VHH binders against Probable E3 ubiquitin-protein ligase HECTD4 (HECTD4). Designs and how they scored, part 2

Target 1, 370 residues: Probable E3 ubiquitin-protein ligase HECTD4 (HECTD4), of Homo sapiens (Human) (q9y4d8r3627to3996)
Amino acid sequence: SGGDPTYAFNIRFTGEEVHGTSGSFRHFLWQVCKELQSSSLSLLLLCPSSAVNKNKGKYILTPSPITYGEEQLLHFLGQLLGIAIRADVPLPLDLLPSFWKTLVGEPLDPEQDLQEADILTYNYVKKFESINDETELEALCAEIASQHLATESPDSPNKPCCRFTYLTMTGEEVELCSRGRHILVAWENKDIYAAAIRSLRLRELQNVECVTAVRAGLGSIIPLQLLTMLSPLEMELRTCGLPYINLEFLKAHTMYQVGLMETDQHIEFFWGALEMFTQEELCKFIKFACNQERIPFTCPCKDGGPDTAHVPPYPMKIAPPDGTAGSPDSRYIRVETCMFMIKLPQYSSLEIMLEKLRCAIHYREDPLSG

## First folded at step 14 (VHH; from u2 with G52S)

Design v4
Fold by ESMFold2, look of step 17:
Structure v4 (fold): chain B 370 residues (1-370), chain A 119 residues (1-119)
Amino acid sequence: as target 1 above (370 residues)
Amino acid sequence: ELQLVESGGGLVQAGGSLTVSCAASGFTFSSYWMGWSRQAPGKERELVAGISTGGRTYYADTVKGRFTISRDNAKNTLYLQMNSLKPEDTAMYYCAKGHYDIFTGPDYWGQGTQVTVSG
């Protein structure tokens, strides 16, 4: 040992292009992020809107009381975000915009953030807000009650009812007010009911205890007071990069090794083939080429730096293959993932280039072999 | 050549107001975050206010609610409005050009303008 995951875990990492050991650290970060997003830890929860294909695959911090061990893991998550900033290595975390808002201290929007996180609850609340008379309320409550097992209420036997209770995002039924289990939703209190559900969800998304732990970990790596100058989107981009591969950005920041030119025919085939890839295929290509699911989204030239700093800190490189044996068309693409270097044969056609690239992304190399 | 020229400093009474400004040249002003640092005699330089390219602001706790930073990208000018001034605000105030990476901190400073608050 000699360190922890937050401080490169006995791996020398300088942000320079390093062959070998850097790939192990980046693979470790990928594994940690995958585990953090797994249901086995219960630290992160898929947002409720995922159930209806909205924000599918996006997570929030699980809104429940945390143990000491969970607090330490959230602190560690904060440290990972800080390391991502310092090392310019994007983390493959899929967190909802409300998380980024709370991280930088921006207030949640009671309409947009609820809608993005939990469209079903948003629509439910809107139904109660849109009712025009008591008859419509009775019909709505009857509809809601019919969607549950028929049970007899102690205070309203044989009558469908809605009470001042709601399910938390973790499935726990809670009272919306004192004695809420005994209070029926009626015309005179329907707006209070709707507002209480909104408040419950917004408090769960704000998740002050968990966000405080994440911010504490982040603050141990970067000056936390400067977060007020960042938008939530800028913070997400700085730590996790784009959720998609920007091919124009990748092409503009690719370097060609001695003997290769961007105008070489097989290089044109290479980019032509990638232009035909779906985003899913491009993500697999990045995983094959550098063992990451995302590329850095920071560049001095994009952020107003001098022209001499046009290269990003970790550019893709294209190089000639090792050796000269056989026809180029019979060779396979090889990579050095720690250097983001692709050893590209001089394939004779776009069709062969496309075939070889698709083969490479389906048979991803071992991350430690380069 | 890169230049940051501060102006507007001077002597004011406690509770008074003062605006300092910074004329910038020799770089693309709108592409960098900008800030104001101050240094009192015998103290370390302190960033008291910052403003991003998108207009989001930072204030040190000691000045929050009293100071307002702003920028005019058309005039390449940075401003600091200082209200409710206290004797402890007495310092040399420096215009600071940010690094393209906000977390690296400022990479260039002006010559400064003196602000003295009597009390």
Scores: ipSAE 0.428, ipTM 0.807, lowest interface PAE 2.3, mean pLDDT 80
Fold by OpenDDE, look of step 17:
Structure v4 (fold): chain B 370 residues (1-370), chain A 119 residues (1-119)
Amino acid sequence: as target 1 above (370 residues)
Amino acid sequence: ELQLVESGGGLVQAGGSLTVSCAASGFTFSSYWMGWSRQAPGKERELVAGISTGGRTYYADTVKGRFTISRDNAKNTLYLQMNSLKPEDTAMYYCAKGHYDIFTGPDYWGQGTQVTVSG
C-alpha cells in the first residue's frame, strides 16, 4: 500500500493542528528520540571520543545506576526500537557500535570498542603498556601528574606517582581495586593497572543493567530469538535506517500524480534544487515531507521483490497544489506527510524552486499535516 | 478479500512426514513475507517457519533441519514440508502473512489445519 506504517499504538495530539495519523506517529517517534538524546534525561551520553572529534555525535548508554523511572524509559527505548523495525520507521538515533553489539549479545572488543568509545583512555592505557623500563614509567607518571593535579604519593613525596584510581565516564573517581587509592602504580603492577582501566571502560560500555532493560522492552515487541539473526550493523540499519539521503533512490521511488511527469519543467527544477542541497538540507526535506529524517535501509525491491512493493513511507508522491488561486510563484509548498506527498506549485524557475524549498524546510520543520 | 486457506493436515505416526499447504488469495502473494505458525493446546502460538519475498528462510530451533518452507508464487501457494515428525509437533498449523520479511511479523492468519503426531 505504501506510506502508512503498522502502528503498535495510537498517538493523540491535543491542542495542536494535527492532520492524519501516520505523519503524527513518525513525528512522535522523532520527538521521543530527540528527547532521549537530550541532556535532560541523562539516559544517553556522548561517547568520550566525541570530545576529540572521534565518533562525533555518537551516544552510549549512560553508565550509572538507574532509577526505576530510568529503567522504564530504557524499557520504552527498547520498545521503540522494536516498533521502528515493525513499522519500518527509522529512528534518528546515533548510537555507538558498542551499543548495538551489546544489544544483540555480541561481546565487545576490548581494543576496538574501547578505542571507538574513549580514544583518550585507550591511548592512556597504551602508554602504560608500551613503556620499557622504570625510568620511562617515572617519566610518564610525571607527565600525568603535571596534567591532572596528581596527589603526592604518601610513600614517595618527591616523586609523582599514579594510583589505582580512574575517572568513570561520568567523571567520578573510582578505585580500580580494593584500596586502590593507596596502591601506587609501579613497574611490577603497571600492566595490571592498564588492564584494570580497560576493564572499567568495558564494563561501562557493556552497561548490563541498562541493556537488560532495553532488551526487555525490545523483546516485548520482537522475539529476541529473531534478533540473533542480525549483526550489530544490521540491527542498527534496521532500526535507524540510512544516515544519508540517496537522491537517486528517492527519485527512482517517486510517483507523479494528476498528470505530472518527470520531464515537466518545474519537476526538473525540483530535482535540480534537491541536487543542490546538502545532506542536512535533504534530511530536513524528508522530515518536512514525511516527518522522518532517515530512510529505511531495507526494501523488497532490493531483495528481489516486486518493484511495486516498497517500504513505507515510499514512494514519494508529487502532486499539483490544491486550488488554482494566485500565481504559482506566490504559492507555498505543502505536504501530506502521512502519504509522503508533495504539493508542488509550478514555479517558474530553479531559483524560485530553491527559495521555496529552503523556506519550507527551515521554517516549517514540524509539519503536522498528514 | 484476503484469504489464507490451509490444507494437508492429518494424523501421522512419529517419524513420519507430512506436507501442509496454504492457498492465498486477495493480495499479491509474491510481494509479501509468508510463514507458518502453530499452536498446541494450552500453549502460545509460535512462529515455525518463514520465507521472505526474496526467498530467505527462517526456522524455529525446534523444527530446524526437519521442516522446509517453500513458496510457489505462480500458484499463490505456501508449503511446509515436515519430516521426522514428533508428538511435540502436534498443533494447529496456521498460514501467516506478513510484510516483506520476518522482522515485521505476521499480520494475518488462516483458519489453520490440524496436525496430529501419534507416539
Scores: ipSAE 0.352, ipTM 0.717, lowest interface PAE 1.5, mean pLDDT 88

## First folded at step 18 (VHH; from v4 with G50A)

Design g3
Fold by OpenDDE, look of step 19:
Structure g3 (fold): chain B 370 residues (1-370), chain A 119 residues (1-119)
Amino acid sequence: as target 1 above (370 residues)
Amino acid sequence: ELQLVESGGGLVQAGGSLTVSCAASGFTFSSYWMGWSRQAPGKERELVAAISTGGRTYYADTVKGRFTISRDNAKNTLYLQMNSLKPEDTAMYYCAKGHYDIFTGPDYWGQGTQVTVSG
């Protein structure tokens, strides 16, 4: 897709400290991430492997070239990553490990990263690498021809042959070398052919231009030299957190206010209800409660630190509802997203609790709208 | 009680080498990234080297190629090998305990050991 983005974000930071204490701010980050992942901007694309249920839902940066507008958006993405780090707000991004490797400057693994990103191409390459003689090559070419990936040889019209061309991740056919369209894959050059395809994918995954833009944005927020301290996984966790909700962890770190106790009946109903939730529902719950879908991976308590050392809005807080009017079962759950506080009525049963929670997460997805 | 005790500082001539050490106690040493910060007179304290739990390292540009940070988790000890020392390296060197990750900075420092490089 060749469309220029119609809108670019410009973030101006006032002061040296970035705090993620505002519910609206967290929601903003969430929205921006969703927008960046949208098909309208074409900055990210699902990795090819996702089509065959490998690394489903994982994105990579769209391979170059990029427009100036796209470059600015990628710069912005870098800034978002920096903000996430500084504000301790995990971003709802699902990016393939190869992205994080390139971001922190770690070389890609030509086997593992290729396989992760594009398993079909990986298998394709492996077939060429594993043949032992010309007869096997012919058979392979015949097989490929049957799948419409091979063309007839000009010199042997009845013999299916591959040429030194391949499809980019964006679906464009490119030559793997000068005049590759006219070069047939033969026994003597099959390894070169395989290597060329591998190189193409690796270049696409490296995406030097796009990553440079992202790093530039990130570098405007944090010193890039510090990235040497992080593994790719650590960087992912630090910026995006875990893609799932650890309910036990959440429960263990929940604070109860105004005399509430974990042993209170309605509190037990609350946790019982959450235990029945799917991961999707739990994510929606977190979104409802604090305007982010993910919980930060960094926790002082993991290493024996005090709970009081959590970055706001953590930890989650449960408090009684405002006012005492009416039956508890008639009341709705309310939240103060800025504090990650749930105002929870004393519902009389688990069933009612479950109903009220599901209602809250499905019908009141934006607490700022109410 | 958390303690970081630096040692090994002293006077050294320009071009010389020195190794400073930090003995850590009162926390799970292996679970934290550790670093060395230095503060010269009239200057702000700066992180000059750090080492992650996995052994990844960071060096400030001013010391890169000259200093080597290492850790011995079995001994709860952090090291900084300083080679090709310059007068500009003169500072109080502090052992630093990491908090969370490298971006949050250290949350605890030792008392420091003085390194003086004569020109």
Scores: ipSAE 0.690, ipTM 0.883, lowest interface PAE 0.7, mean pLDDT 89
Fold by ESMFold2, look of step 18:
Structure g3 (fold): chain B 370 residues (1-370), chain A 119 residues (1-119)
Amino acid sequence: as target 1 above (370 residues)
Amino acid sequence: ELQLVESGGGLVQAGGSLTVSCAASGFTFSSYWMGWSRQAPGKERELVAAISTGGRTYYADTVKGRFTISRDNAKNTLYLQMNSLKPEDTAMYYCAKGHYDIFTGPDYWGQGTQVTVSG
């Protein structure tokens, strides 16, 4: 069949040729990951802590009942994770640690995982847990009421009260227990109220239905039972790579083509310039050089030696430019992204190297822009 | 030269226990996941237990709760404690060396040690 992206992708994935012609494949994966994280799809939600600049840009699986179509998309997400593993191509997905815990089957921590996902709800719950008497409870309820417009009923205007209800992460009010809309929070049940809110958030993060669909897709590509051998962080790193660019690791896993040595002056300028880059600039450099935002975190060579096989895309290769026309300082940096190869002119100074590198990462004719 | 040498196999009664071990040499033992595969006559080789570099474990459903894998990185030795043995556990047991990554299958096996469980 030719209508399902999963089928087309699986057909192109088979064999060693996927690794040899990887530029188109990596670009496709990047596009798919950006679509999956888009606000137009309902599959992923920015974690609530993002609203207060905590874990900014991190997503969770949207905690809501799923349709058959959404189930199939989550299954596809699981397949993408498996394909990333098999192809050694890290995905640019920014998922919260609680997702990785649920994926490998590690239990959530009711303090840490709530705090990471939804610091505002965490703080709200802690306030109720720390109340010493009914006077403090009334003051807390008054504080909560002052933050709500039009929540007053005609029968009880301006009364600061809380009921056994709470908003889901998608903004829907739900009962925390049977008939919770009719149960007031009082001194004798405040701890039950706080525990119920924790339970609601933890169930939303656990997201059993959605995680089951993702695990089913992953299991179609890799032996799912092997996840017991991985920590959540190890799983994230294996599928999505390093969250940052480690220059020492990159330099250790760089090979210089015949005629070049690490000690050559322009190569020292090259690394000196990259040391002056921000992490944002380093990510743009990696995208320019191999059409990826992330690189693998391990390599069989351990120390970057030439005598061992490297995990793709490693090694990075530095080569002389094609041709000899004109001054080196008048040339542009060129790359062969499928080979992770930089054709680097012998620029005469660090200043020129830095200017040319910044030009390349900002003004290069970008295949991603088309 | 890379070597995996299994020992501890033998004949045991159903319900009994046995420990097999694997002495490893010729590679950095602590850098690789390790495992035990078994092969009964006429059947394909099956990974029954594995242990990561960090000590996290995998067990096949047929042995879960009965078998325990462990490693001693100081002695470069892998162990499999087999309890409550059944006749269907009869097989040649191979020590397996994985790649640095668990999603790549084993890249070397030992010669194996026979485990036979009688009746």
Scores: ipSAE 0.402, ipTM 0.788, lowest interface PAE 2.7, mean pLDDT 82

## First folded at step 21 (VHH)

Design n1 (from g3 with H99N)
Fold by OpenDDE, fold request of step 22:
Structure n1 (fold): chain B 370 residues (1-370), chain A 119 residues (1-119)
Amino acid sequence: as target 1 above (370 residues)
Amino acid sequence: ELQLVESGGGLVQAGGSLTVSCAASGFTFSSYWMGWSRQAPGKERELVAAISTGGRTYYADTVKGRFTISRDNAKNTLYLQMNSLKPEDTAMYYCAKGNYDIFTGPDYWGQGTQVTVSG
């Protein structure tokens, strides 16, 4: 558990009408959500699958014990969800489906939700479940020992063996059962071992303590009976909305670097290509460019201005590619997501630009490659 | 004076469709959540559909996939399109006015329009 939060929020209802179309209000919510997602608070954690490019950018509630201060912040998160619903404004939160299931009281799928949240653990469990004999188990244990600190069997000092321990999502090694540290995984108990790991991870995903706090906050804003009217997906959509992209707004909040100008031919191709994109493609583009599914629709800069006046992640930056090797048309688009920067080659045509952009936004790495 | 006037109710066969409407006056229609509640004989009044000021829609599980709530702010009119009607849908349907939301309880109801679904 982390220290007490240094920043506290207080919500007071004054009876004034709140509308989601207000730029100031959206900005406020964005700032609040940003603070809640801050690593300094450790309330939210990237799901383990994110590390291997599965559900990248999706968060879960931290499954560690929480302080009173953290509980209050989670309560506040619940209130924000309620406010989002009432005010009809989406929150910039990227939470894993398992969160929404738990929030509305829908049971987790032990296969699907595990796989989505932690593909490595999912695969690990599946390996043990798929073993057909003791020889295969020995081979698997040997493999694991090569990657992790495995122990030797007391009965066979030269045979690596697993124990009934596993790592939590926060990296702590825990016993899967009483005295699990001293219990070896054998042919007779391998399925129990696998089940215990699955159970651990599902408990972490369920995160009853944290969700209870969130629900309490939500319930202070809206009747919890509303949850019976909504599926997990509906709840997500009602609170976080759809990541629709306003291209004109994006363009107005774009900066050109290293002598590039909006009137440059390849820049015109760039915007021309985006104009041809569907909303789905635009969302994928934004995800590609800044690793976010949602970006603000309003900015205190009033649709343009200096960089310091823009709400994050704006401005989008377009820069030349690194290096000069090869023809521009042979090069790929690269991004620095943390900077919302696109390194854009001087493609020779709109068609090539379109092709390269589509390639970029649809590019998926092998989730097993890390 | 605040008024909600429902219309469009009637008798319909099971599997049929019906659209009820509500004409609102006496308040800024576009600024409030609106909804439809229904009350069957011997049962409590229940909210079955709601629509936010921004146009987001919510439905009870009993009507999901069959009913569609919509609003025309220019006409100060609320609609409920009911498809695949069932005898269980037989009720007095009331136009409901909310506030910041409608789930904590509507502030005002119309006189209602009767919908009867024959089996």
Scores: ipSAE 0.000, ipTM 0.250, lowest interface PAE 15.3, mean pLDDT 85
Fold by ESMFold2, fold request of step 22:
Structure n1 (fold): chain B 370 residues (1-370), chain A 119 residues (1-119)
Amino acid sequence: as target 1 above (370 residues)
Amino acid sequence: ELQLVESGGGLVQAGGSLTVSCAASGFTFSSYWMGWSRQAPGKERELVAAISTGGRTYYADTVKGRFTISRDNAKNTLYLQMNSLKPEDTAMYYCAKGNYDIFTGPDYWGQGTQVTVSG
């Protein structure tokens, strides 16, 4: 025998061929992932750095005590990650690197991970760590208090002090220590204050309760002990892919059908148009063409696997349109998402190809219709 | 063509140490995860240690803390340092080659080297 039978069966689900049904399954996973990242569920939180356009659109697990229902949803998220591995279908989840670190058990970096998640708190902590004398501390506290003062009525006195409290990532004021609301930040305790804020944020990012629920769901699908073999980035790639499209790789893994050649003029227009697309437009094209926002950039057949071992959705296929009526320039691009097939009219110019491709990706309606 | 040749097995007393090695040829060694499987008489083969292309490791619970896997990509050689050996570690130890994906398990084994731990 070639391997440990228990190991092979435990980490690779044996099943029927799924090629013909893959398009609707991919769309289902896309819908679920978009709902999980919806603000209405409060399951995932945009990282605080997003508010200042750092790591825009990246999420963390909401660092709040969880309800039973939220625990079940987190367990389900873990199951989705496992299903992505078994089905070789990347999920369109946009999670901060700290999530992937906690998932595989890699320690958080108290500088890098804080900066990536919450740059405003990082800068705030650094200001207190960099102060060299009492005068600078008093000036900093006055500066902070003036921000609080700006919201007070003219009839109330100033409150120009920093106390051992801070806002959580969900906006709740908490004490940094016992009786912290009654402890003023002073020269002798400023480093303890800064360290307490840093510790608060790192505990929120570690989020042990929520990560435990996600890992439980993942462990019901794959053997968790194998996660020690993966970096956080490798785990993200294996479950979600990357949020960018490698056009050179896509072109190298494209087949041309029914007498089409890569050197045909409209095929050159097609690639020329895609070269002009932004990454956002390329992602929309992939969504239009195969109902996924992310595609793999590795292939077992390139690394010495069997010649017939293909990684879905590859290859992309370009074929002529159905039928022969009318001018090519009057026709629309159609796709068969389950086959990753583009039915491409023989458009007469690059500008027409660009227009038609942009029209196709803008209509996010049923990809089986024209 | 593709070959995994284990060496370094033998008899050792309980509590002792032993290093086994595996010379690999016929493939790009640095591109694949590698591991050690073992099979005791009357038992199923099990993966006891593995190492990724980037040096990350896996150990079965029965050997964790006692065994250390390592690789030398310049020499195309895989190692297993076994410390605090127990009689239940007695088995044929096989060098295992993974594929690109750890979730599919090993796809090739060598001839093995016998490790016997006496009592």
Scores: ipSAE 0.336, ipTM 0.777, lowest interface PAE 3.3, mean pLDDT 80
Fold by ESMFold2, fold request of step 22:
Structure n1 (fold): chain B 370 residues (1-370), chain A 119 residues (1-119)
Amino acid sequence: as target 1 above (370 residues)
Amino acid sequence: ELQLVESGGGLVQAGGSLTVSCAASGFTFSSYWMGWSRQAPGKERELVAAISTGGRTYYADTVKGRFTISRDNAKNTLYLQMNSLKPEDTAMYYCAKGNYDIFTGPDYWGQGTQVTVSG
């Protein structure tokens, strides 16, 4: 038989379906995620590679000693991840793969994860690993020391040198070993120096204290033991969904209310306008229409299941506007965010549809929407 | 019709080993996570091991290190190798089929195979 899933676990866990999650709830989660990723909170740090346009907009947990208040906020972040799972509402969090690895307990790759998080430090370490003799080492250290205005050396008061120190991801200079500020990098210890910098970055990415707090919050909602069943990517998709808007997916998961057809002229204008939107504009459109900027990911579609499986608020619904007052081109687009319903006037041209859609996604007043 | 048929149960001495098997039919075996649940008389059914489509595993703390779950997608067969068996492991062992979402638990069960550990 298809028995009750609560029989399957050491702990009680229900497969409750989520229907009609309110637009207010989705908007609340969206607001919280935006605040968590704001600079005013310091909880999340843009990964260092983002400064050179690699992994732009991806965050890590800020790698610094945490206060009690920060620990509680990290616990709350863990609870949000659990709530995203239970409510099937994807969170607009842009976290680096190393975070998801540490969350599910997968070990970090010292090459790949360092490169993804901090390409500048990765390249710096590679320079020391690639030198072949003391002359190259002295040249490299001189180049680096000129950038730091340091000229100390063992046998020359003005000879450039490097010391066993490095900047943390938060910009703090730290010693790489006991008394590192007094230890010069030399040919004999260059590999130890490179390894120490790599170790510092990996410790910052592992971020045991912060990840423990996040896992504690998640564990209050979801059985942590189940995380061994998920890859880091699967965990990210289950909690945060897809970070981009696939317009073909959206179109396939759209219903037209009675009296409308996909081939209607204004419907063709609608899709034509969305085809011209940037990804930023598409995310704003989804946010306007249902208070959620991510498309949820479900296992049936991914594992060969039918793509007809829907999770609220999907499918998107296109409906005629309320009433018939005035000309179509003078009316505004209205939405029912709880139902993901777009009340779309029969606009007379693509240009007018574009204008009205862009106006709607940049303004929030609508007398008939939630 | 979806079917899960367990086999390999029996009576085993404490400290001994057993392998139970589950033959699956009526669905695309490789598309779902699979698991083993057990139920002793008067007790609730407990998931003791699970394996994802990609081979990632879960084990209950009471069996971790002693039990090994595996799957053969070519033969549509799920296995549970049980070593260092204890009298507390005595239960009916059910093959469990997952759904698309690990967090909702299994959605189908076989008839079970009895494992009895003397001790």
Scores: ipSAE 0.473, ipTM 0.823, lowest interface PAE 2.0, mean pLDDT 82

